# VHH binders against Leucine-rich repeat-containing protein 39 (lrrc39): the designs that were tried, part 20

Target 1, 343 residues: Leucine-rich repeat-containing protein 39 (lrrc39), of Danio rerio (Zebrafish) (Brachydanio rerio) (f1r6i3)
Amino acid sequence: MTGVTVCCGTVNSIKALWETRIKKTKDDLKKEKEQKDRRAVGRLTGAWEDRIILAKLKEKIVTEEGRVILRIEKEEWKTLPPALVQLSQIQEWQLHRIGLQRIPRFISSFQSLIVLDLSRNSVTEIPKEIGKLTRLRELLLSYNRVSYVPEELGCCENLEKLELAMNRDLDELPTQLSNLKKLSHLDLSMNQFTTIPDCVVNLPSLEWLDMGSNILETLPDNIHRMEKLHTLWLPRNELEYLPDNISRMKSLDTLVLSKNKLRDIPPLMEGMSNLRFVNFRDNPLTYDVTLPDLNEDVEEEENDREMFGREFMNFYIQEARKRGSQNFTSVLNVMLEGVSETA
Short names: E, the ipSAE of ESMFold2; O, the ipSAE of OpenDDE; V2, 0.75 times the mean of E and O plus 0.25 times the DockQ between their complexes.

## First folded at step 10 (VHH; framework vhh_8h5u_2)

Design r4 (from q4 with A99K Y111F; at its last look DockQ between E and O 0.68; V2 from the best seeds 0.72)
Fold by OpenDDE, look of step 10:
Structure r4 (fold): chain B 343 residues (1-343), chain A 124 residues (1-124)
Amino acid sequence: as target 1 above (343 residues)
Amino acid sequence: EVQVVESGGGLVQPGGSLRLSCAASGFTFSSGSYAMAWYRQAPGNQHERVAIITSKGSTNYKDSVKGRFTISRDNAKNTGYLQMNSLKSEDTAVYYCAKRYWGEYGWRPEFDYWGQGTQVTVSS
């Protein structure tokens, strides 16, 4: 009679194990379903949020002169929402004082972008994706915190205007920027450049350059390669001398050199007939030259002061020649007198 | 109170080496936008910048000292350095540590000289 009892216990144990497994599987499936549902709800909520954001963004789009412009000012947008990619037809970004910290990587989706104006923000980095914007003509990033310019910016072949003023820590440019063959306007003012970068000197179409309020000590000797440059701003630097080759800049119309450490004006600059405006104010020039006709009483309108720059320059050069020749003559006379006494 | 103390100067023979130190207190070389520079003034001459290091660590040197001088900084010690090798008689001057900083309205127009300088004399 003893044999039958052992078999019933094993079957019950197996059944119990199976029931536990089934229950576990059911529970796991329920959990998976709940997770899927939560994910689905999350996606739906995300989609709704995106719709709301997109609607808000659409309200910020204006059409001016046939251009579709995203214009946002004085709103707190630390980051641009991904939903913005749905508006890839936008041709201009005008985002000012929105506290933008990053240019989104999805910027590459905006293939029709002609103007990217993000001035007066907190942008710290230009993404590599910027190089995909082949139609970009203007990149305005002044009053930001950009410390590096990516080499990919050199791929923006149609770039005509680049503004990087007041980015504080910018002190170098990638060599690839020399590929910007249409770049005519470049503002690098109020940064930490110690010289004009070679890539800038090699820009064939550069007409306007601002390097004011940097820490320039020297100008490049090959500065004359900038053949189309008509305006050069160099105030508030530490330039001690100008290279002679500056006189070879035939297109140079405006040259501002105020508040530097210049000791002299190159005599060759006298031949710069195209130079209409030149400012040497607040330099420790060797010779104290006062223009005879500038009566103290003429409230020299800032404009009038500008017109006197060339005259000042020429007058200074003339005086320097006179004094230099006198020094040479005096040295020669001293030498001649010395030789006459020994003979 | 901002204080800068230059040290490490002295008398050295031509071809010798010196390492100048610029210890700063009241500000940090690692915070914010700044440039640190070494200036020198020989008797009868104006201050001239011999070396500069930017916030990012880019360096520039006067042509006369290129390849001989090295500017550096230790942020942990809040100290700037100027390693001077192959010294020449023309390097004789008082050396000053200076800082340019970003103010409320942008870059300050001038470097601030903070210390009394350290005398470097190169003589046979």
Scores: ipSAE 0.872, ipTM 0.953, lowest interface PAE 0.6, mean pLDDT 89
Fold by ESMFold2, look of step 10:
Structure r4 (fold): chain B 343 residues (1-343), chain A 124 residues (1-124)
Amino acid sequence: as target 1 above (343 residues)
Amino acid sequence: EVQVVESGGGLVQPGGSLRLSCAASGFTFSSGSYAMAWYRQAPGNQHERVAIITSKGSTNYKDSVKGRFTISRDNAKNTGYLQMNSLKSEDTAVYYCAKRYWGEYGWRPEFDYWGQGTQVTVSS
């Protein structure tokens, strides 16, 4: 302690402290600048990579019939890079067989999208951001791995066509799907639906429905609420009966019911005047019925179609009435014969 | 190799209960595009689907058994079940467990795996 010489050492001590403080400040600024420079180099590297990938994406853009289309086929793109957002004016994505595993959440930036065609990929999820695409007319996701449809799809108010064929595990739809007031074409074939969902029956503009190769056991009793439906594909299901109200589907032109478990044909279907094509082939119908006046010169394929078409349906209904009448008469004859035997 | 084996059938009184089991090997009920279903067949009749549980766990029942039968599965035991309550004489049949296969073109019954069946008899 004692021995401090304040007067002789004071000026040097103050100067030394001032110089030390200045040096520490400069060292801090140098370290800060070096860190800033390292981050700037990282951003430049990322910008270079973005420029390269963006150039590749621009090579995939074509213009057809006044539409800007991103078209990629049979080229590996398991994910889509965020740089794609810089091309948000694209009106169609046509991305087939590229191994795409998800629809990016930045899809919401593509407000000009009219067609989103991602058929034959590996997409597992439709993001809720899909609901921001209010101009979207077509969403094509057949041959993917989509197992859930988000309720936000009901916000795509201009959607006219939805294809979800062969997503294998899909077995339900959100109730909000009925909000799609313009949806006219719906393909849900090759999935695990056990019935036609209520939201589908409540689609006000539906004209074409394919639910073939599902596991339908019954159809809803209110099926006739689909007033604009003209084409209904239901082959390869497990339908055992048709609801009587099917006869009230006045717009129905084409009804395919082949390879089901149907045991009868509702008689009221005779009155379906717009039904032009109907197919009951490969059903365990109670009665074996053949059309009496087939043209034997026609091809086997055409004969099969004719035998199970509208003409077949009407003939079956008439024959079922006759055979029911014969059974009733036979029961009465047995009763009468029994009485005669006792007399 | 995929195999299914049914068990738990037997003789029961009307109003009684049975629990059928479907032991599976070569697949897991909770994975992939496979569903499990129970079918039944009385003599001279065709197979009819009684219940199905989809790959995602959704269930569907024939109207005549709804509320009385419950289909379920236990992933840890690799076993599916059909709980059958309030049994009636019309439930008498051979019950089959089937694994439903979905291929590139959807479901095809030719590719289903069927067990050998277990007899359920409802008698007084």
Scores: ipSAE 0.594, ipTM 0.830, lowest interface PAE 1.6, mean pLDDT 82
ESMFold2 (binder alone), look of step 10: mean pLDDT 78; pTM 0.779

Design r5 (from q3 with Y107W; at its last look DockQ between E and O 0.69; V2 from the best seeds 0.76)
Fold by ESMFold2, look of step 10:
Structure r5 (fold): chain B 343 residues (1-343), chain A 123 residues (1-123)
Amino acid sequence: as target 1 above (343 residues)
Amino acid sequence: EVQVVESGGGLVQPGGSLRLSCAASGFTFSSGSYAMAWYRQAPGNQHERVAIITSKGSTNYKDSVKGRFTISRDNAKNTGYLQMNSLKSEDTAVYYCAARYWGEYGWPEYDYWGQGTQVTVSS
């Protein structure tokens, strides 16, 4: 059953076992301490370098009107250091002409961002992580090299202003852009758009659109869906005609169509009571029409605007209606007289 | 230095097909922001844009040629093309290719036009 063992040698064996365990434990603890010391030293030097970088970045932080702003000017920063994420409470990035080549993927850590101004850099893409910035109100990327807009930008539900002028190769937008229910200002000028994308026409709050210096040939027939649009810049395209529905854009105040290929002006535009500034300069309109009187009390630039503006538009429409009627009547009269004489 | 040269025009019967080529030199289509377009002009008419292909390959066509014409570009050969199918008498014109560059200073930075190639569609 139970046995009692006489263990004189066993006592020595137990003692040896304890000594072996003590030595093994000491060796293990020494190894662990040395590993911790190596990690601690590496961690300290890395943390020290991060703190130096952070100190430099903190010198770029300013506070204006209650906003915390990262402002970098007159310095070359092709990339942004990861230590920047420790300043994730920043509300604005104002980084122009710093040579920035990419928006870092850690941008998603900046949940307080309201304004991301990266104008005049070398940014080639907008990362999908942009969609995590649900407080973002302004994304300014004009004069960069962005050729693609990710669908995740449609997740920036508070975005009010998007500028992508002069990205040169940009020619399309994701359909999800129409999810931007607060977007009121969109600049797509100086790119390669061949049409106004449907997602832009479907933006419910858009008030200001610039698509100048693109390669538009036509405008969508449903352009009147843009019920809040008051400013539409379309100079330097290849537009040949305007859709009749443009006259249904009741909020439209400013319409610039200079340097296009327009042959005529839709007659229903005469009834656009909110249209105050329009420019038809440098279009091959069918009829040669000039305003009979110019106001000599106004500067030359003002006269240029008025010369091809709303008064010109209305006069052109009236003259085109008159000349069209006369031509038809004259042709009919000649035909009837010729038949009568030969019969 | 930048130059474009058309080729492939000729006489075809109604319903026939023709493929126009636009060879570019002095630049490569992939080295910058270049779009390529085909224009045409018939006697007594204004010239009109028939088709355009952007630097990223997006295309747009005049309504009168949609479904019949296809614009394309081959960057390896530095050449653009206009495949013209189901040709009609109304397609008779001189066809011009043009290359447009988006540079540091807005549109138009500059356009390079070819000398034109005649396409005649007649019974």
Scores: ipSAE 0.681, ipTM 0.871, lowest interface PAE 1.2, mean pLDDT 83
Fold by OpenDDE, look of step 10:
Structure r5 (fold): chain B 343 residues (1-343), chain A 123 residues (1-123)
Amino acid sequence: as target 1 above (343 residues)
Amino acid sequence: EVQVVESGGGLVQPGGSLRLSCAASGFTFSSGSYAMAWYRQAPGNQHERVAIITSKGSTNYKDSVKGRFTISRDNAKNTGYLQMNSLKSEDTAVYYCAARYWGEYGWPEYDYWGQGTQVTVSS
């Protein structure tokens, strides 16, 4: 009679194990369902949010002169929503004073982008993806917080205009920027450059350069390689001298050198016949030259003073030659007088 | 009150070394876009920039001091330095520390100058 008792205990244990397994499986299935539902709801909510955002973005799209433009001004957009990628047909971004901190990496999706204007924001980085924008003609990032320019920007082969003014911390450019063969306009003003970068000097199509309000101490000796440069802004730097090769810049029409530390004007600049506008104001030039016809009393409008820049330059150079020759003659005379007294 | 104070100047023999310090108070080099520069003025000469360090840490030197002088900053101490090696008689001058600030608005200016520290290189 002893044999029957052992079988009932094993069956109960197996049943209990099975019940526990069933319960666990049910619980796991419930959890999985709940997770799926949560994911589904999250996706739906996300999709709905994206739709709303997209609708809002579409309201910001305007068509001007046949160009599709995203224009946002004076709205707080710290980041651009991912939904924007659905509007990849946009040809121009005009986003100003929106507090933008980052250019999205999905910028590469905008293959038709011709103008990227993000001036007056808080952008801290230009993404590498910028190099994928092969149709980009204008990149305007003035009044931001860009500290580095990526090498990949050199891949924007059609870039004609680059503005990086007042980014405060910019002090170097990647060598790859020399690959921008169509770049004609470059604004690097109000940054921390100590010289004109070699990559800039090597830009074959550069016509306009602003390096004002940097910390330039010297200009490159090979500055004459900028053969197409007609406008050079260099005010509010620390230039002490100009290289002689500046006179070899045959296309140079406008040169602004006000508020530097220039002590002299290179005599060779007299031969710069194409130089129409030159400003040497507020430099500690060695010779005090007053143009005879400038009546002290006429509060000459800043504009009128600029018109006399070339005349001033020429007059200064002439005066310097006269005084230099006098100094040589005086030294020679002193030497000759010294020799005559010893004979 | 914003203040910049130079120290470390003195008399040194040709070939000797000095380390100048620039202690800043009232602002921090790390809190904004500041460039720090060292200027010197010899008697009868104008102020000349001998070294500069940008906010990012890039450095530039006057040709006459290249390879001999090193500019640096310690942000934790809010102090700039000029290590001067292989000093020459021509390096005799009053040395000034200046900080230039690139603010959100306006033109950048050297906002803060110290009183200077005398460096004399003489045998």
Scores: ipSAE 0.878, ipTM 0.958, lowest interface PAE 0.5, mean pLDDT 89
ESMFold2 (binder alone), look of step 10: mean pLDDT 80; pTM 0.800

## First folded at step 11 (VHH; framework vhh_8h5u_2)

Design ko1 (from q4 with K56S R100S W102S; at its last look DockQ between E and O 0.10; V2 from the best seeds 0.00; counts 0 for: pae E 14.2 > 2, unsure alone 62.0 < 65, placed apart)
Fold by OpenDDE, look of step 11:
Structure ko1 (fold): chain B 343 residues (1-343), chain A 124 residues (1-124)
Amino acid sequence: as target 1 above (343 residues)
Amino acid sequence: EVQVVESGGGLVQPGGSLRLSCAASGFTFSSGSYAMAWYRQAPGNQHERVAIITSSGSTNYKDSVKGRFTISRDNAKNTGYLQMNSLKSEDTAVYYCAASYSGEYGWRPEYDYWGQGTQVTVSS
């Protein structure tokens, strides 16, 4: 009679195991469903958020002179939303004082971009993707925190204007920038350059250059290679002398050299007939030259002041020649007197 | 620290008037060879000087604003002003005040002290 009892315990254990498995599977399915739902809700929420952001961005788009412009000012945008990529038809960015820290990598999606103006932000890096903007004519990044310029910027073949003023840490440019054959306007003011970079000297179309408020110690000897340069800003630097070849810059109309350490003016500059405006103010020039006719009382018209700079330059050069010749004569006389005493 | 702060900008109808103020701290308009200038930047354009006043009181204006704009300063308040009358749509720009101990020649606001700017919009 004893044999039947063993079988009931195993069935109950199997049932219990199955129930536990079913419960686990149900729980796992529930978790999966909840995760899916959370993901779905997250996606929906994300999509909705993107729509809202996109709508807001669209409100910031204006059309001026046939150009589609994204204009944002004085709003806190540390980063640009990815949804912006949906507005790839934008031709101009005008984003000022929005606290922008990064240029998004999706900038490369804006193939129609002609002007990128991000002046007065906190941008620390120009992304390599900038080089994909082959239609870009203007890149304005003044008053940012850019520490280096990527070589890929040299791929922006249509770039005509580059502004990098007041980026504090810029002290070099990549050699590839010399590939910017249409660049006519370059602002590198208020940085840490010690000279004009070779890549800048080699820009064939450069007409306007601002290197003011750097720490320039020297100008390149081949500065005359900048044949189209008509305006050169060099105020507030550490220049002690000018290269003679500066006189060979035939297109140079405006030269500002105020607040440097210049001790002298190259005599060859007297021949610079195209030089309309020159300023040597606040330099420790060796000779104290006062222009005789500058009556303090003449309300000098702006035009007259420009002329005075050139006059000053010429007068200084003449005085320097006179004094230099006197020194030579004095030395010669001393030498001659010494020889006469020994004979 | 030297600071320059612009104020007085806003929306105005064509023919209207605005007065911009430039409050400076950390330096004085009465000290040394000093100049104060107003610059403006329209969208897509470069900064252009619209008016300048030197420490001697000499003033100069861009041709497009002559007779309409008046630059002045109050040394006691250490504040510069730009009175803008007969405003036109083309006057729409961000206006910046710049101060310099440098002379007028070769002056750029970027080399000196300038404010954050104030928006002037002339629209009907």
Scores: ipSAE 0.036, ipTM 0.345, lowest interface PAE 3.8, mean pLDDT 85
Fold by ESMFold2, look of step 11:
Structure ko1 (fold): chain B 343 residues (1-343), chain A 124 residues (1-124)
Amino acid sequence: as target 1 above (343 residues)
Amino acid sequence: EVQVVESGGGLVQPGGSLRLSCAASGFTFSSGSYAMAWYRQAPGNQHERVAIITSSGSTNYKDSVKGRFTISRDNAKNTGYLQMNSLKSEDTAVYYCAASYSGEYGWRPEYDYWGQGTQVTVSS
């Protein structure tokens, strides 16, 4: 116990403790140095990697007719690197079949963008940052996987063309889309719309609308508010009737209604003097009529247009009035005979 | 680059002939159901279709050029043609080539591919 034993144990224990502490400190310093070295290499590698990526992106930039274009086609880019922001002077993105899965939120840095063409990719959403692109004139997202459109798209005040064909699950649009005062071309074909949204009817400059291959059952009664619409594509829907106000669409030049469920043609359409091309092919129209003057020498495609065009429409309307009057007379005669028999 | 490019325009006297060419690049006519058409636009007028040819070779013409113009295509050269004979001053216009997939050409105002045009001038 006492002085000698305690001294021996204490001295040896103290030395061992100090050696352990020194070794532990040395090991800790080595770990810190190794961590610092890895951090420094990581930072330098990151800067070098950004420089390499930026150089590769610069090789994808072309200038055509005074426009700076980023063009990437058939090369896998599931995401776009943030280094791209260093090239914010780009005026067009033309990125096709690159497997792009999202529009990067840094898109807002590209204030010179006029055309954003991301057709035939795998984009699932349009970020709200799209609304910062006030110079954007064309947004092309056909053949993607977009399921909704953000209200901020209505802030793209110079947008003239919007294509969202074949996004499969798209079935509605934000009301703010009507804020697009310059939008003249809208393609919503091959989606899941059940009606023409009110925001589309309220677009003041719309000239061209495609909603073919949707599941439209009706058209809005106020369809005539689309005063500048000259082309309306509605083939392959489920329309059974047309609203009477369709006859008030004074600018309408082309109306395609093939492959619907239409039973009749509104009689007031006879007065649509601007309607040059109309197509009622493959509808279960009540009356079976044919034009007597059809040119049999004409190509089958041209015959289809003439057979179901404006002349056919007018002839059908006149025949429907004639046969409808005869049906009324027949029903009246049967009813009068029935009354006589019961009296 | 995916496009169609017109060539072969020029100045010709009435009664003369010209042959316009429409070269496709970046896609192949024979790989799909492409229809090809020629349009023209005279100064101050709207575009009008003068001829169309389908992928199977069927053709159609505007009445005013029927019998004088012949549309054709050479799928091996990926090129379409418009042979213009017996030219009249009224044929003076910029001529445009267009191609459309799925044979919907003529029912949509927008084509998959549309050229920049070539000038044809018929003057004595």
Scores: ipSAE 0.000, ipTM 0.159, lowest interface PAE 14.2, mean pLDDT 79
ESMFold2 (binder alone), look of step 11: mean pLDDT 77; pTM 0.778

Design t1 (from q4 with G103S; at its last fold request DockQ between E and O 0.79; V2 from the best seeds 0.79)
Fold by OpenDDE, fold request of step 13:
Structure t1 (fold): chain B 343 residues (1-343), chain A 124 residues (1-124)
Amino acid sequence: as target 1 above (343 residues)
Amino acid sequence: EVQVVESGGGLVQPGGSLRLSCAASGFTFSSGSYAMAWYRQAPGNQHERVAIITSKGSTNYKDSVKGRFTISRDNAKNTGYLQMNSLKSEDTAVYYCAARYWSEYGWRPEYDYWGQGTQVTVSS
C-alpha cells in the first residue's frame, strides 16, 4: 500500500511548477504587451508632435524672388527640431536672435541650401556636415560663439561669402579653407587673430576682407598674393609696421588702418595709384605731419578723412624722406667732423 | 575688482633667464573669452607687445623674442607666465601683463586690464 503515496507528491510538485511557469509566462506576455502598447502610444504621440512642429515651421517659410526661405526672428529656438528635415527643399535659412546653440547635423539633408544665415545666435560649433552643402554660397555666423571652423567647410566649393565676425574666441582657420576658390567676401572682425592666416592669403578670389578689432601684430610678407583684394579693413589692431609688399597690391582700393601702432608708412605706398581710400588715423607715426590746406570749414569727419587719407599718406612719405635725408647728412657730417678732429 | 599683478622682475645678466608671473583676480581666464599678453616699455619707447596667448591657447610672439620667450597660462592658478631665456640688454624694460576680454557685445577699451608692471633689467 505504501508505493502509491510517493507518486502523488511528485505530481503535485510538478503541477505547482507548471502553474508557476504558466503564471510567469502570462505575466511576461502582459508586460510585453504593455511595453508594445507604450511604444505604440509613444510613436503616435511623437508623430503628432512632429505634425504640430512641422505646421509651425511651415508658417515660417516664405518665398521671395523664387527662393524658399525659412525665416525666424526673435523667437526662442535653442534647438531646431528634427522635423525640419522634412523641409529639405528650403534654400535659405534666415534665423536671427533665436538663441540657437547648435547647427543640427541633419543640415546635410538640405542639399539645395544656398544661404545659411544664423547671425546673432549662440552657435558654438559648425558641424562637419556643413561640407556636404556644395551649393552653399553664403555662410553668415557673425555674433555667435564659434571657436573652431571645421576643415570640411573647405568642401563648400561655391561659397562666396563667409561672415564670422564677433565670435570672441576665433583665432585660427583650417588650411583647407584655401580650397574656397569662389570666396570673395570674408569678415573675421572682432575676433582673436594675430595675423592674416595663410589660408586667407591663398584665397584666389578674395575681394573684401575685414579683420578689424583683432589683435594683429603683423601682416604677412606675402600679402601681395591677394591680387583681387580691393578692400582691407584693419582698424583697432596692434600693427607696428606694414610690409613693403603691401604696395604690390594693385587691386587695393580701400585700406583702413586707424587705431593701430604704426610708426611709419612704407615709402612704396606712394606708388599705389589704385588706392582711393586709406585711413591712418590714431597711429603713433614718427613724424608729426599736418596737411597745410585743410580748410577749417570741412565737417570734422571729412576733415579726418582728409587729414589721414591718401593726401596725408603722400605728404607724410615726402616729409619722411626729407627728414631721413637730413638725419643722414647730419650723421655723416658728425662722422666727418670727428674724423677731421682726429686727423 | 578686476586686477592683474605682475611679479618676477629683477636684475639678470646677459644670457640669463627670468620668469614673470601675472596673477589675475576678480575674473578667471577660463571663465570667458580672455586673452593674456605681455607688453614691455623701454625708456623713451612705446609699449610693445612681446607675447600674447589667446583664450584658446594660441600664442604669438614679437620677432625679437621668438625662440627665447614663452608665454603660458595656468588656468587652475589663474596665472599667466612669461619665461624669458637668453636675455639681452635690449630686453631691459618695464614688463606689463594685460588681459583682454571679449564680451557678448565685443571688445571695448574698458575690457583691457593692465598691471602696474615689473622692472626687468639685463645688465652685466
Scores: ipSAE 0.899, ipTM 0.970, lowest interface PAE 0.5, mean pLDDT 91
Fold by ESMFold2, look of step 11:
Structure t1 (fold): chain B 343 residues (1-343), chain A 124 residues (1-124)
Amino acid sequence: as target 1 above (343 residues)
Amino acid sequence: EVQVVESGGGLVQPGGSLRLSCAASGFTFSSGSYAMAWYRQAPGNQHERVAIITSKGSTNYKDSVKGRFTISRDNAKNTGYLQMNSLKSEDTAVYYCAARYWSEYGWRPEYDYWGQGTQVTVSS
């Protein structure tokens, strides 16, 4: 049977508890005040830096032909400061060779943007926020490092011009790009495309397409669905043949096929009356032909153009028909002569 | 020395399989924008591209080999591969690998690295 046990030093223990509580309360209040002061100083420093940055950015704004343009050249701006959103009325960004590494996600705040020209930078991504720029007419990102295009670019319903030349690793496009009903100019040259993507073939207003210096081996059989296409640049690919349906491209005016691996020219191309300029230079065509009516008085470069242009195309097609028929006949003649000699 | 070297060719019966390898040295696939391609040439025929794999891994095949051949690459081993199944007599050729480089000025054929070739013979 044990009774109550009393702990030694109870008076001193109560005093120690009160002193600990008082000190803890004072320490907590001091920490809160110091944190509040640090936040206030940080806000003032940031606001001052924002005003300096804004002043520098305002010096880069020009007005030309009724448009408000942000123009930066010959200066390094690897990133764009968030303070830029205070100038959201800007209608064009012309930011060339500034070393820009990304399109900021706050780009969505620039609802007045008509032209976004970021050519010759180091941009690696097009953010999905680009899709909120429904007034955008031109997106110029040639000579960057963009490796994919987000599906949200298909929401830029007023886009007329898209340049993505020389982004090195770009090899595909989202199917939603076909939603760009006003896109008339598309430059995909100097990339790693192995085909013309279906979304490109399905662009209803496309007038100008450059896919030069890619790794195309074939063209789609449905290429003729590009009904408004008048200019098609395909130099420096590995095309081995052209689909017969290319002759159905009624708007096609200019077709450049130099430096490919074409063996023949589709005979139906004779009927392409709108085709004004064509170039077959540096292809391993099966037949080695020369235009019969080259004018000696013209410059050598002009003769080279005539040598591989529309007149060359038509002459080649006619000669291919003649030589193919004669080759078949000569094989039969040799066989018949051999039979009669051996019989 | 910067080069690519093919291996894995040989004699095989129709319907058989071979795996070709393309080992790169003097550069690494991960250090730049390189595509890998396999070409072939039979005597008297034109040099033709059989398959290509882009720097991002997209592939494309000549119609005559589609479904039978598979191109791949292993950047850690610095090696590309061509798995050749259901081989036909028409597949008999010297097979060449190429590493295709995209510089800041684009692709130019002068900067491709080509192997010396490996013979594949499909015969009974």
Scores: ipSAE 0.709, ipTM 0.892, lowest interface PAE 1.1, mean pLDDT 84
ESMFold2 (binder alone), look of step 11: mean pLDDT 81; pTM 0.807
OpenDDE, look of step 11: ipSAE 0.880; ipTM 0.961
ESMFold2, look of step 12: ipSAE 0.693; ipTM 0.886
ESMFold2 (binder alone), look of step 12: mean pLDDT 81; pTM 0.808
OpenDDE, look of step 12: ipSAE 0.878; ipTM 0.959
ESMFold2, fold request of step 13: ipSAE 0.666, 0.687, 0.664; ipTM 0.872, 0.881, 0.873
ESMFold2 (binder alone), fold request of step 13: mean pLDDT 81, 81, 81; pTM 0.810, 0.809, 0.806
OpenDDE, fold request of step 13: ipSAE 0.894, 0.895; ipTM 0.968, 0.969

